# VH-VL binders against q5qx64, part 3

Target 1, 184 residues: q5qx64
Amino acid sequence: MESESHWLWLFNTESGKLSVKLSDTDVFDTPYKPSQLVNIHFNEQMMDIEDATTFQIVSETLEAYPADKMPCAPQNAALNATAWCRFGRPQMPQSWHFQKSDISEWPLERRLCELNSGFDQGLFLILDTDDEFATCLLLSEGMQLSAIKSLRQYHVIKVTLNRLLPATVDLALSAQSNWGQQLA
Short names: E, the ipSAE of ESMFold2; O, the ipSAE of OpenDDE; V2, 0.75 times the mean of E and O plus 0.25 times the DockQ between their complexes.

## First folded at step 1 (VH-VL; framework fv_nivolumab)

Design n7 (at its last look DockQ between E and O 0.04; V2 from the best seeds 0.00; counts 0 for: pae E 7.8 > 2, placed apart)
Fold by OpenDDE, look of step 2:
Structure n7 (fold): chain C 184 residues (1-184), chain A 119 residues (1-119), chain B 107 residues (1-107)
Amino acid sequence: as target 1 above (184 residues)
Amino acid sequence: QVQLVESGGGVVQPGRSLRLDCKASGFTFSSYGMHWVRQAPGKGLEWVAVIWYDGSNKYYADSVKGRFTISRDNSKNTLFLQMNSLRAEDTAVYYCARDYYGSGYFDYWGQGTLVTVSS
Amino acid sequence: EIVLTQSPATLSLSPGERATLSCRASQSVSSYLAWYQQKPGQAPRLLIYDASNRATGIPARFSGSGSGTDFTLTISSLEPEDFAVYYCQQSSNWPLTFGQGTKVEIK
């Protein structure tokens, strides 16, 4: 992990890009637009301990899964997740895009979920939850919501908890470990 | 129990302004999107506007764009509708309604407040 | 905008009879369709959401069906308190829109 060095948040007012400077030669660009962000009134800002912790937790969580089962690189997802947790604008729930699940209670330790729009199903990283909602970051390359609407990779969406489905990758791991799946 | 109480309605002349308030109670106001829906006397329902739970985004019906402004104060559990340049066709009972968990449906409604625009 | 057309305009029935109300959309709204009941002098009440799901506290005699452009609200056996105006509403696209309403009146 390149976090041994001091990472910097970069915001370019001209291009509207939020980036992470990982090294003198390595800069990671997030896909987020200025309209999706808050507290971006800086050119350079040091990543704080909270950011670093978020990155580490997310990275470790995603790296626990087989690479061939993940639709994105854990580091990229973790950087984007960290960026959103720091600068992401709170979202209004958009639950109507997704079908309800039969899950009565979502286990908070589950950080991955899937959502089904009726047109497509996508893998998401859960960034935050409360008693009613989950904020989810799309890990899949894309997800069709309707005939004309689609989500792009790393798009963040808020939904009610009753829309969350168990992630296929989690089910597979549970099956492999013979730990019966309690999620339905 | 969820309650929404509209106020501020009355009789105004065309071109004037009026502000409606909607006081919410019985739920975490700051967690829900809120809508205004109106109903002309003896007519059907017309969606007017929506505001995000944190006020970050707003949408309006074309009929009120540029004239009406939806806003909220989450610290006071209050939704607002500033209506400017009022027209006769704006005459209606105005309802505030809670968004059903970000679905675009309305699960709770106020009793409504009547706005009459007449010369 | 998506136009919702309800039919019939008025439905005259007796208590105990079955009521069938239609709502047609000018374009597909998938399953993003709700039904509301409104009694005179009262605010609307959510009955059905996502075409077929009953809202909390709604009696089982109310049911919704359909997808795409054609939707139906069914009241299996009318109760005296069910005589009211019913509206459909789509949440597929902005602006949110309602049908013009169907009045269910006592014969």
Scores: ipSAE 0.019, ipTM 0.632, lowest interface PAE 4.7, mean pLDDT 91
Fold by ESMFold2-Fast, scan of step 1:
Structure n7 (fold): chain C 184 residues (1-184), chain A 119 residues (1-119), chain B 107 residues (1-107)
Amino acid sequence: as target 1 above (184 residues)
Amino acid sequence: QVQLVESGGGVVQPGRSLRLDCKASGFTFSSYGMHWVRQAPGKGLEWVAVIWYDGSNKYYADSVKGRFTISRDNSKNTLFLQMNSLRAEDTAVYYCARDYYGSGYFDYWGQGTLVTVSS
Amino acid sequence: EIVLTQSPATLSLSPGERATLSCRASQSVSSYLAWYQQKPGQAPRLLIYDASNRATGIPARFSGSGSGTDFTLTISSLEPEDFAVYYCQQSSNWPLTFGQGTKVEIK
């Protein structure tokens, strides 16, 4: 897509959810309802430079991975990530659904991680980190947390850094690169 | 200011039941996991039970499994511990405690309520 | 269940002295260990979480270290208000467990 600077934020009249108008005939619906977003009201609002930058970074990050190893289209994940970064409400941690790792620090260049609920292990995009927490967007089609609770694709959660696991796709690419270097 | 206030303690005969309540204020109760921790007179701390922020998950110490039930009412900001088939070894001060960011640590505690099980 | 053993049972020191408290786990708890302070007639207070992070409002004289099975709480220079019982607690596995406590008392 050619011009993120002309894309518009709006709310879908049928669903009430946040959407992105890409053109006069193309509207992308996010899964985010107003109760998940900061308290804002507008008819249409243009994407700004920061929004466009977030979209491009996420798109480029995900496009670097083999398409057959990603559970989502890069553009769709990037639009949802941009929507959350712009309008998402700060969240309370939900760390204890997830098993602890022995990782206390996370490399800033690694944007993908996995979380293990004991019922399922899901692939997430890291939207932001601070000293204690990571804000993570679910890329997998769904993730079971318990016998009665599941996350839907593109759901955003906050967890402590010691819940993050290396993404299997990053490990596979690292192994492939090492093998290629040995062969060369 | 975060406050947790326990009530419902007292003296009870072995085999009987008590319900403990813990009233929370000063924070969004529905966003936090909650625990019960007890301390026998002159002894150390013993974890009893936990309930998830939405009530979806519960875990218990083996010593109380099948006898105690943890529950919560988020509309009333109240945590409960239903204690059945009480034994002398259940004699303790019972604290409710708030889970620290889903990590299984306790950042705020109530003042405790004494339960004495004696014949 | 993971058993936590604290030593010494009692530590007798004077204000201004350094206190070093030990907690040993029967199996690895990685870094999932906290320290609490309890004064007579009061509820416990969280001091340290994840082995080495100070909880909000806790003075810099308190520090934690260690990983795996061996952990230490250090109070660099005891103040009068620091004389209390200290407990370690693991959150690596269910059930959650506490050590038996170390009493820090005035010499």
Scores: ipSAE 0.036, ipTM 0.635, lowest interface PAE 5.4, mean pLDDT 88
Fold by ESMFold2, look of step 2:
Structure n7 (fold): chain C 184 residues (1-184), chain A 119 residues (1-119), chain B 107 residues (1-107)
Amino acid sequence: as target 1 above (184 residues)
Amino acid sequence: QVQLVESGGGVVQPGRSLRLDCKASGFTFSSYGMHWVRQAPGKGLEWVAVIWYDGSNKYYADSVKGRFTISRDNSKNTLFLQMNSLRAEDTAVYYCARDYYGSGYFDYWGQGTLVTVSS
Amino acid sequence: EIVLTQSPATLSLSPGERATLSCRASQSVSSYLAWYQQKPGQAPRLLIYDASNRATGIPARFSGSGSGTDFTLTISSLEPEDFAVYYCQQSSNWPLTFGQGTKVEIK
């Protein structure tokens, strides 16, 4: 992949669409609605070092898993995660969609989790945690939350830690980190 | 507090079957993967089997594959080990153990139940 | 399957001394290695996971290090309650396996 320092945030102030210009010919559209984003006052802006660092960490985390066990391209998840970390609006917790657990602390090194709505179970990337909440980005293609509501891929939800389940794929992780995984 | 209590151990003849139960309390059982680990008298630890929190994934040590079946009933907070075609080398204390956040490490253990396979 | 070999089999030391326990894997396990303590008549207790992280409630005198095939558990200053058998365990691939144990006993 080309240097992240060449990438530009693009924002259409009329439509509220946030995108990443990867090259002269490649633009990546994020799925986030204007109501999900902070106020953005530029049309075009260089990604900074923190953006590039976030992209690389998420890419490497997800690339450590076999591709056929991930429901998404790691690069797409990393671009959306970077966009949310930079421009996502603080979310109110929506834990009531999900089954409870007894987990009250979550190890920082466990970057993946699953949530269970009683209708469906989805794989999530944890973007941020504190003593009470986790901010989770959906990696699965979609997740039914109720009879009439669904969460779309790459969309973000905030839950109390007592909704998190260990990710099934973590036991399937091979010891071999021969694809993209780097120790910090 | 987290508690795991094994039961069902005893003396059994070679070739027979035995079922072990592990009753869990003090935590949401359906949120955790569970393992069986055994220890022959005076010997080291041997991992036996794992079942994931929803029962969908199971793995076994080669020494028991095809003879033992791990299962769970989340409505009763109970883990099971069905042991068929028992052999003398299956004689051990059997522990149930809780998986640490999908890691394959064991953060809580029961006190074990002894299975003796002899004539 | 991955074989873990612990050395020494027995380590005879006095309280206050430093204990160094070794675990060698037959192939790389990356950092997917745990250490457990087992006292007579008791179930094992998780000490260290992912090679170097202390489990909840484990005192700082316990530390783990290593990656790949060679791992070390260090007890910086032995307390009376530390005399026990110690096992390493890998979780990098199925089946999960333990070392044969190192007994730390009073000299």
Scores: ipSAE 0.038, ipTM 0.662, lowest interface PAE 7.8, mean pLDDT 88
ESMFold2 (binder alone), look of step 2: mean pLDDT 95; pTM 0.963

Design n8
Fold by ESMFold2-Fast, scan of step 1:
Structure n8 (fold): chain C 184 residues (1-184), chain A 119 residues (1-119), chain B 107 residues (1-107)
Amino acid sequence: as target 1 above (184 residues)
Amino acid sequence: QVQLVESGGGVVQPGRSLRLDCKASGFTFSSYGMHWVRQAPGKGLEWVAVIWYDGSNKYYADSVKGRFTISRDNSKNTLFLQMNSLRAEDTAVYYCARDLYSSGWFDPWGQGTLVTVSS
Amino acid sequence: EIVLTQSPATLSLSPGERATLSCRASQSVSSYLAWYQQKPGQAPRLLIYDASNRATGIPARFSGSGSGTDFTLTISSLEPEDFAVYYCQQRSNWPYTFGQGTKVEIK
């Protein structure tokens, strides 16, 4: 007898609502609008191996931090991150909302960062990076970008690498982070 | 320092059961996925099983599905592999390994424990 | 499953020489490939992850390159402690798989 759990993607084709069925009595709703998602043509689909891997990576990353220093529930963030990685539409860069940092390189193992809009400084999970850009998911309850624009929790944005700031939670937690020395 | 120590290996007859333990120290065990990887004498590495940080998800190699069960006790910093219905082809050194950065890379590895299935 | 094929099976070289080891995947693994070193009687040690990143404590003489299906581990100048078996590993798909290994031995 095996003890594997199998979660399902649920998609309502009329409303465009994407959810995860965790059990017969527990369904998790993602906050993503149909316009933010690629075209989905199923009603139900099993999570694949890549989905499971993404969920594991994010869950373990967030659970490494003290609960009182994390502005989100790790499972909710991990489910939303997995949903975005699977079904999110590619983002256009919106770097102009954020202050430039003096950071020239970002360590691949650092999955948390902060971005400073001048109005607010938010905590983000890095979903993906290349040599120019990072795709970031907001973990904070919200983030003001300007007098007229705010991001909601779990919103995904794309920015150039020179906008990334060390996460303050990493400064307190990681004894091996060179970022602690830079900000000390 | 980060360390993993396996125990529970030995000689066992075909069809019997054996449990392997892996004790972790020097890191927050409850924050990492854990793997079992085996190596038959003189052969290469074969991935066996994984368990997520909270024990909620588990995956197994086809060769061990239905016979082996991976589990963990985060309060004791210990990983387990329950091996049932053992076969001669399960003879191997069994390593536990930490899932580095939750990215499917293995670091560190334990020293390994030898399981010999023979009559 | 994704099959990783390493070549050559055995590489006989002298200290100071350059070693070039190949790993080929049966389908694309993008950059999700790692290299491990194993000495007799010891557990494997992570050398390179994500195709080209050196793990903590690994000397600069070790470098990885490649993407997709073709990957290379290079040891620029072999030291006595580098004679060992080297394995590649992919994490692109379940199950995680390893290559069969390349043994680097002294001539």
Scores: ipSAE 0.000, ipTM 0.445, lowest interface PAE 17.9, mean pLDDT 84

Design n9
Fold by ESMFold2-Fast, scan of step 1:
Structure n9 (fold): chain C 184 residues (1-184), chain A 120 residues (1-120), chain B 107 residues (1-107)
Amino acid sequence: as target 1 above (184 residues)
Amino acid sequence: QVQLVESGGGVVQPGRSLRLDCKASGFTFSSYGMHWVRQAPGKGLEWVAVIWYDGSNKYYADSVKGRFTISRDNSKNTLFLQMNSLRAEDTAVYYCAREGYDFWSGFDYWGQGTLVTVSS
Amino acid sequence: EIVLTQSPATLSLSPGERATLSCRASQSVSSYLAWYQQKPGQAPRLLIYDASNRATGIPARFSGSGSGTDFTLTISSLEPEDFAVYYCQQYNNWPYTFGQGTKVEIK
């Protein structure tokens, strides 16, 4: 992703959604419409050092996983994650859709988690955590929450930490996962 | 229980101004983007304007841009539409509507509407 | 702006019959399409969002399908209270736009 130093935030003129101009002919559209975003007072805005850092960290994190086990392209997820971290509107918690886990504090080095709605179990990228909540971006192609509600790929949801489940891919790759071994 | 109640409609002459209010209750008003949608007598629905949850961004339909101003007061749970330079074609029932918190939820709650009649 | 075309303009049916309403977009709206019901003198009521998800409290006889440019609202067996005008709405592109409406009336 060598063009990140020249990338621009802008809004798609037809869809109105936040986009990233990667080159003169290459524009990446996020699924995020203006009503979901904050601090969007620009026509075009350069990606800053913090944006580039977020993109690099997420891209490298996801590229470390086997491609055949990931439901998304790492760069696409990284662009959407960077967009949400920069402009995403604060989310109301929706923990009631998901089963409880025994985790009270999430290890900083674990950026992936799963959530189980009883209808589906989705893979998420953790964008941010505090002592009570996690903000999670859906990497799976979709996730059913109930008989009448589903999440789309790259949708962001906020949950209490006791809803986070260890990602299956993390358990498979890391024999040294101490927090996963603490679960009953 | 979510409620949206519009007020301020009435009969006005062309060229005059009118302000519509929409009082919200039963939810955290400051967390939701709000819209105005209108419906001319016997016609379909037309989107008019939107305002972000914090009041920072606003967008308008081309038919009202430059004449209408949307605003909100989160401390009073109230949405406003200031309508200037009114025209006969602005005659409609005006609804305030809440855009669902989840970005694919559509307009999940609507007010009862308030009638604006622009006539000489 | 995206134009939504609803067909038929009027659908004349009897209670117990199946109603099938079409909404076509001039360009893709992905699945960001909602259906609303409006009765005379009342505000619109959300029935379906994201093309196929029923809103809270909406009876199972209402279902939505489609993606891209071609969408359908189905009422499996009409009840007397279902005779109303139905609107589709896209919220994928600015400005948000509505279809012209389909009136479902008693035969």
Scores: ipSAE 0.014, ipTM 0.573, lowest interface PAE 6.8, mean pLDDT 86

